# VHH binders against RCC1 domain-containing protein 1 (RCCD1), part 7

Target 1, 376 residues: RCC1 domain-containing protein 1 (RCCD1), of Homo sapiens (Human) (a6ned2)
Amino acid sequence: MAEERPGAWFGFGFCGFGQELGSGRGRQVHSPSPLRAGVDICRVSASWSYTAFVTRGGRLELSGSASGAAGRCKDAWASEGLLAVLRAGPGPEALLQVWAAESALRGEPLWAQNVVPEAEGEDDPAGEAQAGRLPLLPCARAYVSPRAPFYRPLAPELRARQLELGAEHALLLDAAGQVFSWGGGRHGQLGHGTLEAELEPRLLEALQGLVMAEVAAGGWHSVCVSETGDIYIWGWNESGQLALPTRNLAEDGETVAREATELNEDGSQVKRTGGAEDGAPAPFIAVQPFPALLDLPMGSDAVKASCGSRHTAVVTRTGELYTWGWGKYGQLGHEDTTSLDRPRRVEYFVDKQLQVKAVTCGPWNTYVYAVEKGKS

## First folded at step 11 (VHH; from m1 with R27F)

Design t6
Fold by ESMFold2 at other seeds, fold request of step 16:
Parts: C-alpha cells; structure tokens; sequence
Structure t6 (fold): chain B 376 residues (1-376), chain A 124 residues (1-124)
C-alpha cells in the first residue's frame, strides 16, 4: 500500500475516571463513539482507570486518572499500577521505560534500559503479521511485568511471537503457532484441565496439531484464534465472557456469588440454576478449564480478539465486531447495558459502512479502529 | 494460600470510634484493591469502602464523611477508621481483595478473596 489509510478510533464502556471514549461525558458510553478527529492513533492500551494513546508521529498521551504526554514513543502498555513505554533513543537502540502509573512521565522512571530490536520487516504489503508488541519486548526474549521484577526473561527455545497478560496469568504464542500459559489457574484460565497454578510456561496440549495466530488474555479467561479463523476460549464464565451458558444475567439483583464447586468429566464446572422463572432448573458452566470451540453467528471466521476483565471482543475476516460477556458499563457496544452469554454483532459499524480492523479492550471498556468500507 | 484476617471489632457506644484492620498474606499486596463490606442478618453484603492499588477510594453513601479507608503496603494491611458510629452501623464487617486492574469500578461487591469477618456492635 502506497497511500495513508483513512480510519478512526471509537470507544465505549466505562469512563468514570475521565478516560476518553469519544465525547468523554459521564461515567459510561453505551454505543461506539469516535475519538477526537485529527489524532492519528496507532496504539491504544487501556487500564482500569486510564488509557494510553500512541500516535503515528510518536506522541504518547494519557487520559483518565493519569495524565501527561511524551514524544518519541514507539509503543506503550498500561496496567493500573504501571506504565511501560518504548521510546526511540538518541542512538540506534530503543529505550524501554517503566513508570509508576500515578506519576507517569514526570520525573524519573522506576526503571529504564536500552533494548535492541529483533530483525524487523515491513509487513504492510504482506498484511499478515507483525513481530513484538508490549508486554513482549522487541527481542522476543523477555517481557515486561506489572509486578517486580519488571523485566522477565523468556527461554530462547520458546521463540515467542506474542505475549498477553491477564489479571493473574500469561499467554504466549510461539513462532510455530503453539500456545503456552502460566500463572494463576484457579478460574481455569490456563486451559490445562486443572485449576492449579503453573510456575513456568506450559504447552496447551489440547491445541496440538492446530496453528494459532492470535492470543488474548482477560481478567480470568483466555482466547486464541487459529489461522483458519476458529475461536478457542476457556476460563471463568461467571459473566458470560466465554459465550457459554451462565447462571443468571437478568440483572434482577438475585445473582448468587460464585457457586461452582463441582467439575464435569470434561473439566467444566456445571451448576443448576435455582429461581428460573418457569420453575425448571437450567444447566450452566461456571468454569471451562479446557479450550472450547466457539462458533460465531453465520459461521464467520475470526482474525483478532481482545479481552477485558469480564468481556470478549472478536474481529472477523470481513471486518465485523462481535462482543459478549459483562456489559453493565456499555462495554459491549450495543446501545444498552445488557450482559450476554452469546456473541452479538456490534451493529454500529455495519450501519455506518465501517470495516473494523482492530480492537483493544480495557478491563471495562472497548476501543475499536475502523475504516470506511471499500477502502484498503 | 491467600489469607485475610480482620481484627478490631467490638462493642462501642453511639458517637464512638473504632478502627478495623485486615492483615493480608499469600499475594503481592500492592497489586490488589482492598475493600470493606458489611452485612446484617437477612441482608446482602453492602459496600462500606474500597481502595485501589493506586490509592483511589470509594465509599458507601451511608458512611461517607464518617469512615476512612487506608492501606499500608509495608505491613500488608488495610484499615477502616470508623468515626461517629451509629446503631445502624452494627454489622459483621468483611475484608476483601481483588486484583486491581480487573475489579468492578464502584459497583458489585464481587471480590476474589474474603476474610471471615469481625463483629461491630453499636449500642449504649
């Protein structure tokens, strides 16, 4: 491609700390709203109370509970306590900085180190993949953690291509399309069929023979997307974030605290709901500790995924956006605050003739990049 | 193994003060939001106060201005200072913890870890 692609970012969901989600009014935005015109954003990284925006010109801007701006920024990754920033240095190496979020970009970082990029290529003509985004470092031999020590080496044999961090776990996608997980497992988020923690990266045996292209990690759930467009999802489902049957999403105030204490033969925790309005008990899945195949409506193929604390978003090959899970802050983008345990297309983009190209979820909000349909 | 141990409850007279403590172990305390909830018999747990890992606080309407939540990351402890106590404040008070990046903002009392509670009784 020889031309600049026209497009815009949209935001929706929780913004009660003043995070920009379009107009930025109130505490919640329930339908997609375009962000400020004239700002050429290329990376969005959202935390619970603030969002980091990186522009194509190298400007980093913070919005919400943290504020500030900096130049020469190549990438940023936000967590509630920590902001990681990759900046262009005066020499050929990049500079990785780690900031305390409450004083980000002011004074001195908590930690800084020059880093050497791996071999990089121009992948716009290929249109298929890019190496290394934070928290994975450009060398792909380490990642940034929001908990000390901030620099975490990875075994070179893993050959990491992507790394995503959930609340208590990590997912790693290697160069061969294999997925590894480690960290806390008590919500089934590691995908190994147990609820036990793993101290070191462990291969997901259930996905052997499949080639994965994307991983995403949420609060306590995990998603990967195969190169053929299939979605595999596992972990905690209390809020419908796995698109599997849930106990009760009616918002009537009678929802019982987590009751999933018994596992099925497939490793999922199945409970029966009391208080169904027709008097019949209904099965539900509280925890899915093995990857489950998820079909989108109309058999659409997925290409990208992102997860918040209790919601999931997927972009299809044809540029549609599907969301599901906890929606009470409007983070599903359906013009309401309804939670869902099934995928639902975000009609705003279809109605506006927009093709969705990227999605990034914060814990309780969603940011989307879209271009006009018919342009490439 | 995560443990939350509340202390500091007891019997006080109306208008008095009390300080609750919750000692935490089994996780990196500074990464977690901490909260206090209370429950009277036959009712659901109500938010009293919470404090994020970065220090942002939230209070229930009935206690705002009278109660103060704070944390000491060097002692892995969260505190609830309760002033101007009323008989309506009588309840079991529970400490709770949740990973800060992913907790629900100012709604729902759903947390990953809970203590066993400490009784506060306000009478004269």
Amino acid sequence: as target 1 above (376 residues)
Amino acid sequence: EVKLVESGGGLVQPGGSLRLSCAASGFTFSDYAMGWYRQTPGKQRDLVADISSSGSTKYGDSVKGRFTISRDNTKNTVYLQMNSLKPEDTAVYYCAADFSDYRLPWTSDEYDYWGQGTQVTVSS
Scores: ipSAE 0.016, ipTM 0.400, lowest interface PAE 6.2, mean pLDDT 81
Fold by ESMFold2, look of step 14:
Structure t6 (fold): chain B 376 residues (1-376), chain A 124 residues (1-124)
Amino acid sequence: as target 1 above (376 residues)
Amino acid sequence: EVKLVESGGGLVQPGGSLRLSCAASGFTFSDYAMGWYRQTPGKQRDLVADISSSGSTKYGDSVKGRFTISRDNTKNTVYLQMNSLKPEDTAVYYCAADFSDYRLPWTSDEYDYWGQGTQVTVSS
């Protein structure tokens, strides 16, 4: 019994549609708050206006602008307009359902299909999730999209292990630890050194030779974590979500600006912002179209990442949580609404002697699974 | 109530110039990315230019070097300076603003708010 440490989920950030973020009254929660006591949540998937919770017993619950519950749920994935649900069917196959968010779990789904359950590896929220989580389907041969066609095949040679969707792009991690991206690229979120869109998965050449263990997609930025704990990050940085200097945060005096060049010293690419009347080269990085290596304070190794629309969260091997980016709804968890262009540890978990095991971001909020530190 | 109101369109001879303006209200302008798109009948909207909240700009290939997007956060206004106009620039020009990620990849209809458009006609 003593070998299994009990854990709890915590939430912070935007909750203006009444979504559960712990005790959150009002529209925002600025520090981590525990979610409903006694609920054994194994999956959290959040959109801007509602959050889907899946329990270990297979119960799906919705909180916020959508409400409702259903049983026999294996997984759920929430977007603003659509909810995808993977349910146990009467036979050996699972049932993928797509619901309109406004009427989710009432009446009939917009679309449903039986899917093969071959990729049914059991994963804890605190454990390393390597396969079979929505939007990637259990067979790893397709994924669910919030826009029709809802079922989107993947080439079998991709050997997908993880797939994450941003606002207009996708990231895929394959079985060999290679990363592919496709979709819109206007903010550098594809990581190919250009702003061109890609209709089909394209390998990130800049990461060749490295083995990645985790990917995360934000609104218009991208993150991956190597098996050795290094963080690579790229895309849009207007709110500091890449932990690179941004013009907006220089007003606070917390940003260290870098002289703008065509190529950084570490081989990453920057774009000079131009067209302003003052004509001065901008020392800030607005778009990073190649993966950039990011170091955490105190040299910590990363194991998990998650992204919201304009913020980033990372879990370290020692169970610390770091957040950065846009923070005006309190989604960074620092007891304030300050935005940051550098990683900052969320002290709540350190102060409470908790080890963070998992993080999942909605567009403007953050959900965290943490356990008590064991005796050692 | 969010409003985006375009102005400055009209008839211009080839080689001429126009300056479009888009007055914004109902949101904190300095926190939004702003853009200009154009559309001719029977075609999809084309990106013309966009400008981030921090001033970073992007241009469509057909207008690069001829058009300049700018913003004035004290007047809550975004501008499009259009020089060396060509007949193919004839279109309805729309102002757009973006705050959130409520759409997903494969299309580029990511902007949260759109104006009603202003007609630009380049006569030849």
Scores: ipSAE 0.000, ipTM 0.194, lowest interface PAE 13.9, mean pLDDT 80
Fold by ESMFold2 at other seeds, fold request of step 16:
Structure t6 (fold): chain B 376 residues (1-376), chain A 124 residues (1-124)
Amino acid sequence: as target 1 above (376 residues)
Amino acid sequence: EVKLVESGGGLVQPGGSLRLSCAASGFTFSDYAMGWYRQTPGKQRDLVADISSSGSTKYGDSVKGRFTISRDNTKNTVYLQMNSLKPEDTAVYYCAADFSDYRLPWTSDEYDYWGQGTQVTVSS
């Protein structure tokens, strides 16, 4: 019915291992650059040193510190030490493989298991519908972990729809729009108001009554997006990845108001620096252990989020891209290496009349799918 | 005050082994990525090995298979086991600490803290 607009992938940030992020100029790309023209890519999964590209035709290609290719690929998920690959197997079952990343798909996988594919709408590889992709398995009864045991069962009553892994924690979105977290909590990334670890999935009670549509997990921070377009964010903020005042930017006088960093919940850690312009310590927040509501400029509604190790990217309903956090490799896409503790629109896409449809962050880079704006 | 103290360097014959240690204090060790870098005179610091706060490791191409990085969070110490040493491994070895996991720096000014270095000399 609707005419499919031509789209392209763009990359920016760290590419010092030769990862494809654009023209291949140097070790960093500071402005979005188109990549892989004419290739129908349905999944990008990036680690620090390499990126996995999956096409709708089932081709998997690795770019960066590992270079290799494989066929019959339904999905891939990259971590620095391990690459998970879901392949078509003999018969109707799929084959989940875990590869050492440095093997570049040569030789044998470290581990493999047949898994039962299910007819989920989220399994159709489309750039906009990536919920339910790896690390969540198609059956939604298990997920793949970058540490053994690689196959991790989930209780069936959780009814998982999406699962994202950060450096030390996990976020799970269930069918009802509730969010669970578990794993390491030392940076507040679990969102329960404490810094304690959780061995099993624990419901985020602070989000009860809200319906979440997306989750994203970064190094030590977490993001949820509600179905109404609100952003909730928590965890570590030493680099501004929560869009809350940081030590460095508080010393520069670029912080948000202190009341925007003060939630009614106990447990937030508000600190002061001696760099305030009037001689008083400027407020900043290093750790936010409860979900904080984040407003985008102009009241924009969010629909998608992705997190790197120390940065955050959000796509709005109108196709704009906002980024914030650590930017020293250019992964914020603003033509510089400036870090931010507030959302900033990536002007490249507006200037080029492009609508952003998807974003996926590696630890230190950002990949974006965008289409041309059509007449309306 | 943050402090990183390297030890274990010295003179060794080719094919020999050394174990470097880096004792850390003044910060929450388990929250930091730790790395070993080496520098010969007139060159930039070269990555030897990096270990994330969660224990994931990365090695420079010239040392893969010969060197092993490890950490002990209860002792606030990172180690570098160096086997099958070659004359080209001669350098000052520095311990470094950084907030950011999964980063292998191509410039040394990205790291939050550095030790003073320990000399390793491989000569017959």
Scores: ipSAE 0.000, ipTM 0.271, lowest interface PAE 13.2, mean pLDDT 81

Design t6
Fold by ESMFold2 at other seeds, fold request of step 16:
Structure t6 (fold): chain B 376 residues (1-376), chain A 124 residues (1-124)
Amino acid sequence: as target 1 above (376 residues)
Amino acid sequence: EVKLVESGGGLVQPGGSLRLSCAASGFTFSDYAMGWYRQTPGKQRDLVADISSSGSTKYGDSVKGRFTISRDNTKNTVYLQMNSLKPEDTAVYYCAADFSDYRLPWTSDEYDYWGQGTQVTVSS
């Protein structure tokens, strides 16, 4: 058998309620910081005020505005007011619980229901990474909602493989690699070319013929990654979370203004945001209602993505981490609080000779699993 | 294009009343939490009141019992009824729209959209 490379979780961004992001000092962590060693965390689910950690041994621990622990936990999914927990029950079925977040797992859940697991996903902890995670239930025929009714059926013909919830919308990846979206659309987050809401899952026609391997949903933006490593991104871009030009950079780019200085034939300089050959102001994009193809620097292929409220993170095939979007809490991991409208590699992992294997964004922070680079 | 337009401000004597309105367009109004903030020169914006998409209300300590926030989803409008006004209520009042799951208490400017503000002056 191949040796397991040592790995660790790292955190950065907002921690003003005492959420663990490494050392846990202050209100913000601007560079990746390792979390507790030796805990063997297999799931991180973060809200803005607390984070849920699930271990391979079945422990659930809460850190931040809520603190508490529970056993026999298979999965957890955190929203600010509600925590969903999937636990082993006394019978063959799993128990889905919804807790008030402030209860910190004390007392009774707000709601509970037995759910039928898929046979391959119930008792195989070493199983394939293709098994669904909350909010998608193990049966792949329903998902848990942070608002009542908590149990939401899905049509069986959808054949869901992954489901992600943004602030007001849902993304579903099916077994064939097709993407569906529904919910609120006023920020373009549904990807259908309109700002209209959708009550039912609607296929993204713009991605027809492509096979998607990953979806991620943020506050009001959406990302998917194809099996060939291409990134498609759409929705709200006020903070640069789509890696498309924002109003702030278009308005304040004096460096770009040199390139636009050819409009006055009498030789006087006209200051503009650059990018246009005829001296027109450079365009910016506040909302992108169609999937847009995004290239990473150096043409790197993506394999995983995650979204916070206003930022995006992507893991490449070679284990690099790129982040962009709103950065005022340090959630981009670049040792500053600068927001970006283009992808930037998080140099910490390269400098430490680490390969990033997974990323999970809370609304205002970022958690990363990385391992030491192995020999070839 | 999202717009929030405040109106109803003005000059009023202490003990008087005003009703502020905020007309919203460019988003699905019924899906958003709405709020009122106020700002005096040289200070940060301070929460006055908010109302969730489901109608739940919260008030700042200094206005509780005197101000009432309400919303009319058929008119895409949020209101602030301001009674028993005091000189310390003098400020620019801003309308804001947000989804509450992402709000951070110490960064009150995390609201997704803001209006331009309307002046309220309470003086003799």
Scores: ipSAE 0.000, ipTM 0.245, lowest interface PAE 14.3, mean pLDDT 80
Fold by ESMFold2, fold request of step 16:
Structure t6 (fold): chain B 376 residues (1-376), chain A 124 residues (1-124)
Amino acid sequence: as target 1 above (376 residues)
Amino acid sequence: EVKLVESGGGLVQPGGSLRLSCAASGFTFSDYAMGWYRQTPGKQRDLVADISSSGSTKYGDSVKGRFTISRDNTKNTVYLQMNSLKPEDTAVYYCAADFSDYRLPWTSDEYDYWGQGTQVTVSS
């Protein structure tokens, strides 16, 4: 019953440090481009200046401002200052290493610790999967932080399934589909209706009664996807990353969004949207501190989300990719550098008869895994 | 409304000093990286100095060692201390703000907000 569905990774957006984003060299790639053929990549983790690629064979390769390779790698997580690597040992235990990004894989790591998947206690058989990808550790009892202490325990009664870090906050999805957030909140990214920080994980009560399947954290915004395919989104919206009206695109009318420019020869300047209905200024949302329901065009169901610093990407059940938010490096994949405050389908994959299966965003770029559509 | 208001420009003799200020409002100042750029007629804006939200600084090659950028998050203000001024420093100086700690140094159109500019003239 095995199907031959060869897949490929594609990249677009910022690559000014030489990060691999398809076939192009330069500072930006504006349309999806395939990465090198014949490499069986299973994990992509991107920061601003470099990208970590992990293969199914356990090879880790860095591209961009950091370079190098290592073997026996089970997982990697890249941030601008730190690279976390989970390496396999001879037995079931693994070694978590934290590297300074500027010297990644050279010399000695900043920190290392052995980790195990689950406790071997007899009264707690390993019947439930709690492990996720980094930054959540395989035991689901801790996560890696880009700031010391690098190993951060989670309360054992939390049954974490997924954990994602934004620039200043954390999202945790538990085994029951509940969402917790903590960290900085000044842009509404915690989703509790206030802008106050939370020192410890706090349940999102606005989502009670719903079962979430996925979380994603951006620079200062947050997304989750329910088991039924609904998208909930909250936090900072100055660049349209929530797909809610922004001050630059609050109206569908004669005023158009433009990329910011302060000086040019003819005096052109960034314009904000003017009133189109009755002359009053159009409303806009800079911060959304409660989860907002977001409908995709045509009512498509979402299954996966990923966030960069100021953009959002979503994969639908039928294999479409939608992107929105800040796009000035081409990270939205629409063959331009336009920013959007509404979801837009990335037409490249439709035009190439490809079904998108996964997306992962770096701060200013986007990587996508896609397969050919069925042959019949 | 987001506002960046530069002040402290003016006429100064070669070898003199000047301190520019940029008062910010309408956004959470402590979350933004701040920068100073300068422009002479017919040229692109050049980086003078940047300071991240965490206080990390970068300088353009022509001003390194002479200029110092700093910020005061309690006053929502970024400063540029300009020492040992030269006639080549004559330009309009602009304050800029970007929400991310990471900036792309290849283009100035990547900043979220810009001020109106303040003229600095070093008499030759």
Scores: ipSAE 0.000, ipTM 0.248, lowest interface PAE 15.1, mean pLDDT 80
Fold by ESMFold2, fold request of step 16:
Structure t6 (fold): chain B 376 residues (1-376), chain A 124 residues (1-124)
Amino acid sequence: as target 1 above (376 residues)
Amino acid sequence: EVKLVESGGGLVQPGGSLRLSCAASGFTFSDYAMGWYRQTPGKQRDLVADISSSGSTKYGDSVKGRFTISRDNTKNTVYLQMNSLKPEDTAVYYCAADFSDYRLPWTSDEYDYWGQGTQVTVSS
């Protein structure tokens, strides 16, 4: 008998549009808080200003800048301006609906199409993406896009298992554990060693020979997790979302008094502690266009990842949650608003004897599913 | 040099309308998220509206349904159409730009560039 049955969802980070995010009612929640309702949530999908919750009974509820509820919902996916909803229909086909976020579930969707259903694998109530979860359609032959055309076919030979959308790019994990990316690349988020955009899925050659189990797409960065628990991460790092040295840490060493141009104009000197051994500025990485191996503290193995606009969250095999990146809304869950360029464990779950099983990031917040640990 | 130049502010009666413009130069405008913020003396800047490089929009709670942000990438300009103005809308309005496509409605410290501000006064 596993100790995963008694679980709950927790939230932290930005909620300034009234998103349900734990028990807090302010504009930010800096420590994980259990969600107020005791519903059987199986999917959480969060955008900038609203969050969609789907229950195992088929109820969809919206919280934040969009509100309302609907029934017969099999899946939902929230993006900045659009909500995708997969409904059970009267016949064997499911109905994919795309709603403008500001009028979600009111009146007519922007677009709707019947789609071929597919037998679902076993589901996890933690909102975890599975093969056939939106934005990947159940047939695994198409995905939903937040921009028209909303229905986007995929070549069948890709054999898609998981698909994640960032702000301007996509990651696809195939059945063999290979990763493809496409879309915008100006921050290196495609992982091909260039900043060129790709109009069609392109294999990440740097990951050949590795079997990946999970992908996550952030605003301008990308992460994947291998079957052996290794983390590969690439893209934009101005806020430390790759857990690589940032400009701020490299420039400061610890402290920088003023912006250089302002200080030079006034004749002032900038106090510095050296970051590099040879007296040069400490190295930093603003953009990482190739996958980089990331090691968690204590060598922990990762199993799940999720990305917000400028932060990253990873779940370990033993149920720990690590977060890093931009943290000014408290979305890192460390009881502060500090940004980090190195992974830090979210101590709340350890202190509460909880095992984290799933994480889903909105752009500026984090939702976590955790279960009670056994006596230890 | 990067410049953001606001225009279109002024004095208007309650219930009236104004259109603010922000002309941008010195960067690739289509790659930047653009926003409008406002500030009353003694308060921090508050989000009015934000528009991503892809055209997605968000609004502060007090202006939803009354204000509309838009952008014209061919003119390197972002606009704020302000309708049904109320005395509470009186503030200095600032244009902001950020290289990455993120929106930080409650903090202004992470934006790359800011304009000089334009006064909007809703009275009588």
Scores: ipSAE 0.000, ipTM 0.225, lowest interface PAE 17.2, mean pLDDT 80

